# Ledger of designs, part 4: VH-VL binders against o46895

Target 1, 223 residues: o46895
Amino acid sequence: MGSNKIKNLVQYEIQDFVSLNKMDTKSHDSLNLNVSKKSRYLLHRVLTNQLINNRSGNACTKTRSEVEGGGKKPWKQKGTGNARAGSSNSPLWKGGGVTFGPKPRTFSNKTNKKERLLALTTALYLKSNNTKVINLDNLDFTNLKTRDLVIKCSNLIENYKKDQKILFVAEPTASGLWRYVKNISNVDLIYTTGLDLKKILQAHHIIFTCKALNDVKEVFNEQ

## First folded at step 15 (VH-VL)

Design o4
Fold by ESMFold2, look of step 17:
Structure o4 (fold): chain C 223 residues (1-223), chain A 124 residues (1-124), chain B 107 residues (1-107)
Amino acid sequence: as target 1 above (223 residues)
Amino acid sequence: EVQLVESGGGLVQPGGSLRLSCAASGFTFSDYYMHWVRQAPGKGLEWLGEIWSGGDTDYGNEFTSRFTISRDNAKNSLYLQMNSLRAEDTAVYYCARESFTLEDWGPYSAFDIWGQGTMVTVSS
Amino acid sequence: EIVLTQSPATLSLSPGERATLSCRASQSVSSYLAWYQQKPGQAPRLLIKDASNRATGIPARFSGSGSGTDFTLTISSLEPEDFAVYYCQQYDSWPYTFGGGTKVEIK
């Protein structure tokens, strides 16, 4: 696999989350990402191992039962931009029950750290057109409400649709008002210490904090 | 009606070049991964390569040096450029669409739509 | 490269009989295995995807099973239009590969 990868520079526009105005052009930031030439194979292999390791939680429910009782149905759709995953309709289960159903897959190969890191950088590259970087330094937490976060997310993302999934990636020390992000059904949060391939691929939009972006630069430069 | 129509086949001399076309209709071509597959007379099927919706390609190991897959999403067209042709390249060449449905979530699926094929004969 | 071995090479049966076609992979392909039907002079037609999921418009007499390395296509009661060549195909690893085919012919 290492002979089939390309290093890519991805640039991001930084926005102030409070004002939502474009930062000065001098405030652009970038990320060097290794991207597999065999990205489809790599992502499938790493995703399959991640889903197998989560089997206890997945074995207790079927997507048909959840759809019958819920107001929305998880579906997936390919072909949006450069991303091959991140559809809102397929986060944890495959509808036919073939993957992680009553008869678990026989595939159980262990994924090493280098392969997992390459999958993460590949996924982030595929999501680069739908990734934003924000500066939180001026955020007033004393008057922040869940509704305010929803409004700011809808203004940050061009042509935002309420059923699209948003993933925040934050530094571990940003634990304060993230409880309000958790209260929003289509918004999720991961920390730079626990990057998650499935959540990155499921997201329609990814929002890094500036500090989180700096954290991952060191991690990804090690490969 | 969903259709794929190959064209550009014919008789060519060894060492020659040929460009095959695949015209797509009845679906949003730019959303789909596309494939080329060939079948020598009386033989089985052989995968040549794929092209993603965004234009990235992957090939079978034997084909990386002589064959190039490309697409023009504005024209709903898929192409196969074949160079340095040999007698063993004589086959029917099919274009195929990789399926996806509301239940497709991963990067892989089977080929749900095939063209009728175009015959390439390499001989002198 | 993953080798798919189909057996038998030829299966001679009468209409109404059950056909059982095997496909064995040289390494695990999980559930990423498809079955195609090809009649003389025609392009292949997708029957089964993801080992067991029938494609749209495929009759219920066609069923697929298996995972990992061993896969089976079953035709529960052969109809006259089912006499054709059947190919398995894996899409788990590059390069994608096809089996050599099983010809189902009239006894």
Scores: ipSAE 0.000, ipTM 0.459, lowest interface PAE 12.9, mean pLDDT 75
Fold by OpenDDE, look of step 17:
Structure o4 (fold): chain C 223 residues (1-223), chain A 124 residues (1-124), chain B 107 residues (1-107)
Amino acid sequence: as target 1 above (223 residues)
Amino acid sequence: EVQLVESGGGLVQPGGSLRLSCAASGFTFSDYYMHWVRQAPGKGLEWLGEIWSGGDTDYGNEFTSRFTISRDNAKNSLYLQMNSLRAEDTAVYYCARESFTLEDWGPYSAFDIWGQGTMVTVSS
Amino acid sequence: EIVLTQSPATLSLSPGERATLSCRASQSVSSYLAWYQQKPGQAPRLLIKDASNRATGIPARFSGSGSGTDFTLTISSLEPEDFAVYYCQQYDSWPYTFGGGTKVEIK
């Protein structure tokens, strides 16, 4: 009854996120995850706002005045046996304009910075048991192909399945990491400058770089 | 033509060792994950292990201690070192290439190329 | 490890008949399942990958379906050359595992 094999790659300095945060001796280096029971509501609000903000708002219909044609009355006012009509562009006609149809608009909903941070912190806390920290500096990329890094990391995840989502969180300067993850369907990469709550919540597994974790600690612990 | 050719099979006594080779041709060997699969006479297929492009390996639970997979990309060769051989290790041993293309979108795929296999017989 | 159970163990059919082979996984393997054909004295040949995608050069009469734990290989009309042993394989989780095989034999 063999569980999924976890490869012990000591050379990559892989650590458990939970273990790192529990180390009392490094209290200054631990991510302070204040989790409140009320945090679920906050997660929902922040996520909803994120989703709203991601809407393109490009839907566009033409009104009767914007539809080409319709300059002449389709028929005379009386004597035709037809209903009265003023323009062929009327929304009553096929091919006519649309009344109160969608127009391009901007969707925006502001979220307080503190709320956003609290939501992110809560999300990371919830995912903490499925979070690993790796040191990319110890990785030898010389013989690695595009998928090698992800596959290697995946083997470090307990009970990993190929259909599960892996989220890499890296520092902005980790430009090379993108090359290894861009073509993998179940892997996403975000940077610490743009932590995505949705991605964090959707991820089955999260992998932080050491530098990324430090960035997050600096920001979150100062709040 | 893409081809895999196994060699090194033969008769060996219980407790003995044997090294199998798989010669690859017709493709960039170093770009592919390679696998060993065996089949005992009249039995099904059994996955033994894999080796990645970078040389990392993974084995079936029963084989980790006795079997070692290695590769030489310069020689386009895959190897299977088998130690402490047992009668139950009698099988045809296949090397196989794991297919991976951008069209697959995933990091994993099936075995698209197989060698013809080499027979290993462990008998006193 | 994930156990793949193939059924039936033996399928006796005549040329021209439809063959349906089943592979059941002890755990979900998503769509990471392949089907292989093996003729006597030959190496396995990949037929289907990712549960439903035909490999290059594989006739259209071969089709795969399923996801999660239940998978099916269908041969719409058996040709004489299709009488062989068929194996399913999962590559969702390590160790990779094969089913016990289904022998399609001539009736």
Scores: ipSAE 0.012, ipTM 0.492, lowest interface PAE 10.1, mean pLDDT 82

## First folded at step 18 (VH-VL)

Design s5
Fold by ESMFold2, fold request of step 23:
Structure s5 (fold): chain C 223 residues (1-223), chain A 125 residues (1-125), chain B 111 residues (1-111)
Amino acid sequence: as target 1 above (223 residues)
Amino acid sequence: EVQLVESGGGLVKPGGSLRLSCAASGFTFDDYYMHWVRQAPGKGLEWVGEIYSSGSWTDYNEKFKSRFTISLDNSKNTLYLQMGSLRAEDTAVYYCARESFTLEFWGPGSYFDSWGQGTTVTVSS
Amino acid sequence: DIVMTQSPDSLAVSLGERATISCKASQSVDYSGSSYMNWYQQKPGQPPKLLIYDASNRATGIPARFSGSGSGTDFTLTISSLEPEDFATYYCQQSSDWPYTFGQGTKLEIK
């Protein structure tokens, strides 16, 4: 990696999702997050690799015109995230490049496992002021409507704006939640078995379930 | 049209405090890094520090870290620099600046693509 | 901190002539095939204006007479044919490591 990192304790107030009123008793939980001091470079590198790997799909057979050690590349000392390809104002010189067969994915995947974990914890830290933890134990999914979920989100998030993206992070056994979030345009869901850097970075607000927070502690706090 | 307007500068005695503001228009802070850069009279440019739009990340030039605090208010689209324990050496024009990089856009690097006109701070008895 | 040293500190050049400004960094500002070196122009009473980013890329709206070159620790800003509006102070700036640092400036004057 090469980047310096800092462990940060992030404390979350836990709210009962059913009883979101001013009189609720509150408790707390916490998460230790490793954070890269050179976050922009790390996030850009890992996100770019994620996009390349997703496009390859089948042994990475597609080849771009690219010259190693030649031409200007949009890589920076700090990791930079790039959510919109093709909207860059940077001039790129690639006209003199000769491209040879696909790059081996195993080289990138081995090194990037450590980088991927650090990128995930770094991204979660950057979003930590917009992250909430909820307890779903008392929620009756059989009697929940989509409008009720939208109203509860608007009450959970101070100064909620309809255009802001909300990302739920849930345990794999919380399948009932997906049924409701799938048709809400500004709400998305990931499970702790499939943490996704792009979705975390795109979210304006992140909502963990208590069980999901416990799941990630085994991976992030023990590292 | 992107505009940055600093305010809050003035004359302050050594040891005093001052809060600078930078009002943004034509864009919102969403996923931008915002910066303060200063320039003493007849001198070059000096980076003061940065803040990420969520407020969870700040970083400072070490010489200011104990005395200066960067914050923002997204509802007012305004960046702040709180300065304490001011010294004569802090006399400068203070600029706010927007970094070209965002988490939403693929960018070439960390350069300052927009600057305010600056606000002048004078520290003297 | 990466120390940026510009040379010369001042330069007097006639209109239509070529001007060359050097910037040396105390350590390499290269990473992953990019040189994290930017150039700014500043006229009296105005904020800095970006000219060149990543060593050699002209910013939008900057005339073709401005060009940048170099890598590692040694960088150059060149103005191929000076015009009246080019007389200003020029700063190099590295964005390779924190704190970001600027050169002390090169004042370009009419000869």
Scores: ipSAE 0.237, ipTM 0.616, lowest interface PAE 4.5, mean pLDDT 76
Fold by OpenDDE, fold request of step 23:
Structure s5 (fold): chain C 223 residues (1-223), chain A 125 residues (1-125), chain B 111 residues (1-111)
Amino acid sequence: as target 1 above (223 residues)
Amino acid sequence: EVQLVESGGGLVKPGGSLRLSCAASGFTFDDYYMHWVRQAPGKGLEWVGEIYSSGSWTDYNEKFKSRFTISLDNSKNTLYLQMGSLRAEDTAVYYCARESFTLEFWGPGSYFDSWGQGTTVTVSS
Amino acid sequence: DIVMTQSPDSLAVSLGERATISCKASQSVDYSGSSYMNWYQQKPGQPPKLLIYDASNRATGIPARFSGSGSGTDFTLTISSLEPEDFATYYCQQSSDWPYTFGQGTKLEIK
């Protein structure tokens, strides 16, 4: 059975996020990614499982016994001209209980850890051409405006469109970035501790911090 | 309007090579899997392979993997199929097709939503 | 590889009548309640055209007389009332596994 995965090396150009000029000091980094040969199938399965697991399962209807009222027969068994009835809370009546209605339940689909990882690496590979790596070391968050962040993104991303989704992937210590990203509707931020396949796949553009990239490397290399 | 136009077909001798092109308009390859599908005369459809430009991903029918290569030129928005070691059984109309795929819980599956008119390849001595 | 088998190979039907085409997969093409089966229409000298995706969904612009049904390994394309433009060859296609595979086709002819 031939290997269902292919190893690929993706090279990234690192850009200084302080400078709005793409031509400034460029460094390079790389990421080894395992790619599934059945990428669509894998991604679909893992994503579906993720979505299933995210279901709240809190929908709740009241059964006949849970609806308030009842207990007394609405009318006598015979001589009324009406159909036989045992309770006013019958599901047959308006305002009655619900038969076989939704009850709180837990949704859970188990996803193999290896499959999940492979899905993430595959997704990142598929988004590699739309992925940028930035250095935040010199960024002063105290003087940064949300508008400035948008401008920086627009300069960083080729053919930037306002309606396109941008995903920042940062290290957990990059807390300053969250303050500004949260106010931008088309920009989302995730941390390396919680890589989200759905967000990666939905993103038109992905922006890694250098530190985040290193974190991801460590995780991927350990497996 | 989405349009795919194949070209490069023709007569070739067995053992020869041929490069087919598919020029796309109305969209860019960046977000789509592009495919080659062929149809021998009077026969059904056969999947050849696929490419995704965003990740430089390619996959082939095992039958063609050793002889055919799929590539893209993003600057020209053109899909290519390089065929080598051609055989008589490779005689067919070759179609380029765009695949739509939505990753949603209740979303549509993958399907070929757009096709070119095809280009004819004839392998004969 | 998943083998797709259509039946019949050819079908002669009169205008205004119902046409039914079957497609059987060698393996199930279902996952989590979805069926990865598509139907295409092909007229002579033209490329295939998408009719139905995910077993039962009509593609954009496809008339209501076209419908798809089925799950697992058995699928059906139905044309409720045939129009002159409906005489063509129809193909089923699975996208559940690679390589993608097509049925051998069913030629719908006018009776």
Scores: ipSAE 0.014, ipTM 0.525, lowest interface PAE 7.9, mean pLDDT 86
Fold by OpenDDE, fold request of step 23:
Structure s5 (fold): chain C 223 residues (1-223), chain A 125 residues (1-125), chain B 111 residues (1-111)
Amino acid sequence: as target 1 above (223 residues)
Amino acid sequence: EVQLVESGGGLVKPGGSLRLSCAASGFTFDDYYMHWVRQAPGKGLEWVGEIYSSGSWTDYNEKFKSRFTISLDNSKNTLYLQMGSLRAEDTAVYYCARESFTLEFWGPGSYFDSWGQGTTVTVSS
Amino acid sequence: DIVMTQSPDSLAVSLGERATISCKASQSVDYSGSSYMNWYQQKPGQPPKLLIYDASNRATGIPARFSGSGSGTDFTLTISSLEPEDFATYYCQQSSDWPYTFGQGTKLEIK
């Protein structure tokens, strides 16, 4: 059975986020990405499952037995001139119960771990042309203004548009970055502990920190 | 033998778009930065942009960043330059070039060791 | 951007004579003891050809009569004894910073 996977090595050039200049010596990192031959199907399935699992499922209607009132027949069976009625809580009556209405339920679709990972790697590969890797080692978060971060992003990303979505992927310890990213409307931040397929696919541009890239590499190489 | 052959040049109206191609032979793109450099008639050379490894990395001259896009197809060993919103000033011979380093692996010092013959783009009303 | 300025714009020299072309950068192109300056030769209807890389290194197949020197902001290309095939336009190029930039060119003509 021919492998439904293609292995691709993606090379990234690391940029200094402080100067937005390329390092004096070109530094590069690489990421091995497995790509599904049936990428559209896989991504659709995994994304759909993710969306389903995010449903709250707390919609609730009352049946005729759960509605307050009833128990006594509204009128006798014959001789009233009215239609036959057994209960005032009938779904045919205003204020009555709902037949086959929504009840609280859990939405859960299981996705295999391998499929989830393959979907993530496939998505990252598809976004490779719009992915940048930055080094934050020299960035002083204490003196950084949100405006400066926006300017840096605009300089970092080719053909930057204010309405385009930028996704930062950082290591969990990069807590300082969140303080500035949260205030920018078109910029989102996720951590390597919680890679989100939906956010990756929706992003026009992805920015990895060097440490985040390493974290992801470790996860992908363990497969 | 390393060969680069540009194609796709021609006459285009202002505001139009054009896609240039550079077919490479004798090597694979995986190990090299590939560049576009243009030369207006009777003028000097101007760097347009670069790409590395299946398009995972691109960089542009700020002058062209909003209008030009560089990509490559590894399966065809072909480099592309997508040009939009073309202007009369974009009239030039466009060259694809391979960048090499003094060290085997992205060391200090780089130069363009291989060039194509160029393809001519003329933007005129 | 680093601006490269060549001098002169044109140079007429006789066969067998020495030719010297200067290139000045608006900023230093040196880093860690290396100078990131390259020289190219271009003949009419042809693409540029690499002559010198990293200020003073001859590219493969380039005759010994071609030499490069300089550091910091000032660089020189020298042709010790001109041959008929050497009449062309020469360009300097810096690779120290992005964007890469070229000099305006020096046309070497027969006197």
Scores: ipSAE 0.006, ipTM 0.489, lowest interface PAE 11.0, mean pLDDT 86
Fold by ESMFold2, fold request of step 23:
Structure s5 (fold): chain C 223 residues (1-223), chain A 125 residues (1-125), chain B 111 residues (1-111)
Amino acid sequence: as target 1 above (223 residues)
Amino acid sequence: EVQLVESGGGLVKPGGSLRLSCAASGFTFDDYYMHWVRQAPGKGLEWVGEIYSSGSWTDYNEKFKSRFTISLDNSKNTLYLQMGSLRAEDTAVYYCARESFTLEFWGPGSYFDSWGQGTTVTVSS
Amino acid sequence: DIVMTQSPDSLAVSLGERATISCKASQSVDYSGSSYMNWYQQKPGQPPKLLIYDASNRATGIPARFSGSGSGTDFTLTISSLEPEDFATYYCQQSSDWPYTFGQGTKLEIK
């Protein structure tokens, strides 16, 4: 799959989260994202491995469980029923095998890490038109209310539909943001130390903090 | 009920341009790949290209890449095919089609499970 | 591009008899033991209709008389007992690599 990848520059306008179009913020930032030309196969393989790890009860997978912070359960039930029956003969489901748990510590584990990284950058590129970058430096957590966060999210996203999932990607030091996000049913949060392919794929909109974007530049440039 | 309805076909002179529309109902585009496929009179099916629901990913049959552009508008639940520099050999029925694969269904299932009725494009002087 | 070649171009078969349509790909369409080959039926004035996906799986609502088989580069669509509504043109399509490609079609006529 690495032979069928291309590097794409994605540019983002940085917005001040407090003002959201009230302050003159014209700074920009960018990511170079490697994208697999066989993205559907790659994403399926990596996501299947993630789901197997969740089933095994591995401590790392429990930390990244999709039930933490949650989404509306009924919408997931409808979304999972249709295409899975249609894919019963896919390479990963029939004849190819689904692997229980992580692979051994052999060379295959190092290959799996590079494959996971390519899946993450591929997924972020596919979501890039629905991705925004915000600056949190001027945010006063002492005066922030959950209702204010909901309003700012609705103003940030063009054509926002209330039931669409929003995923924040934040630096680990942004612990104040988690306090508010956890109270909003259609909003979830991951940190740059624990990027989660399933949550990225399930998100309708992704919001990076400026610091988180810088963190992922280092992670993705280690390819 | 999933429905795809194409429109915008008609008679156009060589070198002209035309935009086709495909209105979708009974599903949201979210996480689907949408396609255009054409069929010349009395001939077989030919894949034109694809777009992922966000618009970030497009890919085309190389023979159309310089002249055709696929786009969509999620607020109108509508897929578009912009055709330029039309030639007589572009005369065909143009179908929009939905691919079975979505990012949430995590699996290769690359077949066209829903098709529109088609819209006819005729390129003639 | 993977070239898909169907045979025959047309086929006449009596009602109740078995019809077999062949499709050959210019390179393998297999991945991890599964084959990415689909079959469509098209009647005049209508869009294509999915019959078989991933070589051998019947789509929802497709009668049991339709079956698909094969792997690698060689695939077959079989109609075990031909009925009047089966008059149509049949297309194979690979979904293993881009661009997706279709066979040239096989017109099935009832003798």
Scores: ipSAE 0.257, ipTM 0.632, lowest interface PAE 4.3, mean pLDDT 76

Design s5
Fold by ESMFold2, look of step 18:
Structure s5 (fold): chain C 223 residues (1-223), chain A 125 residues (1-125), chain B 111 residues (1-111)
Amino acid sequence: as target 1 above (223 residues)
Amino acid sequence: EVQLVESGGGLVKPGGSLRLSCAASGFTFDDYYMHWVRQAPGKGLEWVGEIYSSGSWTDYNEKFKSRFTISLDNSKNTLYLQMGSLRAEDTAVYYCARESFTLEFWGPGSYFDSWGQGTTVTVSS
Amino acid sequence: DIVMTQSPDSLAVSLGERATISCKASQSVDYSGSSYMNWYQQKPGQPPKLLIYDASNRATGIPARFSGSGSGTDFTLTISSLEPEDFATYYCQQSSDWPYTFGQGTKLEIK
């Protein structure tokens, strides 16, 4: 009944990661996040599918665009028709209305991709009060040590507890950041090309880079 | 060990206000939905509402939505229920409850694996 | 609102016997392959205690004599061999749609 999602504008103040001070010009950025009215059911379904697929190892190597594709086989593809035995009702199916057969397999896969995207935006909204945006432009990687990164994270996050999980979301070109994040047990990193629902939900704090926030705007604005 | 301790109940006249507190120990609120559930004398259980640990999401039984507000303070590990415009039918024991949270295999769900002992609110003239 | 109706309202059962409590929802509580029906035990002066979650899963520390079953709209809590500590009031609860609702309770008494 009606739209089952709600658009929410979330605004972030951009902080310089090196100085940890607000910029004098008050730089800001924002995300439009679609949030499911049935958020718990959506998150449960999408997360369960992710966890099952990761445990099986069958879906880890494919992009979502490769799911339910038309494949060419050594054998000739079967012809097309208006009805197949599995898509038509039994002889006892009487009625004058529209046929309510099973959905096409291609439609089911597009629904899963749309559903996964809504789960990601829903999860980011649920974490929005614990999400920060940083500017990395002044970060000097030549002198950065793992200890320095830990200290900067603890200063960035108000009331930080050292056992809390921190998730960086970065643009793919920020691969240098991984060198330092990988050595910190409570800090993880994902890239905007591989947003991960499980890691977003497990994070206590999320830190976007400015460029990462811009990357996801384009992905999420297509909703 | 997970513990939830409610406080702030008492006797209040109709139209009055109370703020209930639920102090949590043995866990942090970080990835949990927290709930308020009430039980009128001699009656069953009634869900009041929920809040996600970040504070970004609340939802209420529509019966209470205009009069009750759920909030939390992560620095004090404390859940709150602000009740206004109290009526005689709001007389009940109020429980805070923690929803179980398992992301590895089971995902989020709405079953309450930990309950406080409750705090009694009495609304009478 | 999903109305939860328990049956019976009360029953008396001897120690060592089986007790069966049913709960019927006014609409299906199934979602995404799970049944969002939970069972709680409550003794006088105490808060509810989780017994069964998602229709059939025993909560941590709950003895094997407690079991849950059912799907859709019809659910059952079974206690296979009653012990003295099992005499209490039992509630079912659905969490498939808002507001979350509880059954009216079933009081289990010593015969």
Scores: ipSAE 0.248, ipTM 0.619, lowest interface PAE 4.3, mean pLDDT 76
Fold by OpenDDE, fold request of step 23:
Structure s5 (fold): chain C 223 residues (1-223), chain A 125 residues (1-125), chain B 111 residues (1-111)
Amino acid sequence: as target 1 above (223 residues)
Amino acid sequence: EVQLVESGGGLVKPGGSLRLSCAASGFTFDDYYMHWVRQAPGKGLEWVGEIYSSGSWTDYNEKFKSRFTISLDNSKNTLYLQMGSLRAEDTAVYYCARESFTLEFWGPGSYFDSWGQGTTVTVSS
Amino acid sequence: DIVMTQSPDSLAVSLGERATISCKASQSVDYSGSSYMNWYQQKPGQPPKLLIYDASNRATGIPARFSGSGSGTDFTLTISSLEPEDFATYYCQQSSDWPYTFGQGTKLEIK
């Protein structure tokens, strides 16, 4: 059976984030991506597992034995006209215990590392046409305002709409970027150390830093 | 409106060189793969090659790789096809075309959404 | 290289009738649930015009009488009711692998 993956070379234009319209500041980079032939299935499975794993599992109800009270029979067995009752904590009573109610549990559905990586690379491939690569080397974070970042994003992305989700992918050392991104409702930031499939798939646009792209290359090339 | 206008075609002798131009208007090359496709008289279409992002990426039909070069001049918004060592079989109408992509959740497709009118190259002794 | 073979080479059909053109690829042009097959129309002295992309999607401005179908290696372009302006040469094209390749063309003529 032939390989269940295809290797694709994706080409990116690199733009200076400070001078977006200067052609002389533009360059080219590329990323080799393994793409699953069964991308729908793979992405669905991995995403589902991610969602499952994100469940808190803290729902908790008290059984009749865990509910405070009881111990005394509410009434005598016969002669009262009422139904038989042994305890006020019975699940048949208001305020009683819950039978077969939720208990805290750990939700875990493990996806192997290779599949997860393949899903990530597949997702990135599918989003490649909406992916931009920027150079932040000339960006001064000390004087940057959140509004300026939004303007830059709007200039970087053609036909930018406020309701479109933008995902920044940065290197871990780009800590300054978070300060400006966190206040923008339609912009998310993730680091190369924590690539999130869900966020990638939900993003309308993806913006890589040059360094982030290199980090990703290293990770993907090891597979 | 997207427009592509080819020029530079003409009569050339075998072994000669010719440079074709494709002037684009209504869009910039920055976000598109641009292609050359040729059509010999009475024949089908043949893919020559592509270029992306100010000439940083090029790919060619192996048949033409040694003789043809594709380039861009962003300042002029013009695509070029430099042809060398021309042969009689290179006689054709040469089209420039823009490639567009369909971004779908489960995969992208691509197609040529815009074509120039073509420029005729005739290689004859 | 993926070889695209169209059939027939020429087709004579009357106005108002249905025309069907086939395109066969030497290997599958499908990937991830999509078929990377496009159809173009070309009239004499004009460049190709996109009709169908990704096997079954009509390009913008293309009449509903044009439809594409197929997957894998077998694809079909159908014109439900021929209009005078539909007499042209039609090409299939795969974008699944490089080099991009075209069918040899099918000339649709008036019967």
Scores: ipSAE 0.006, ipTM 0.523, lowest interface PAE 10.4, mean pLDDT 86

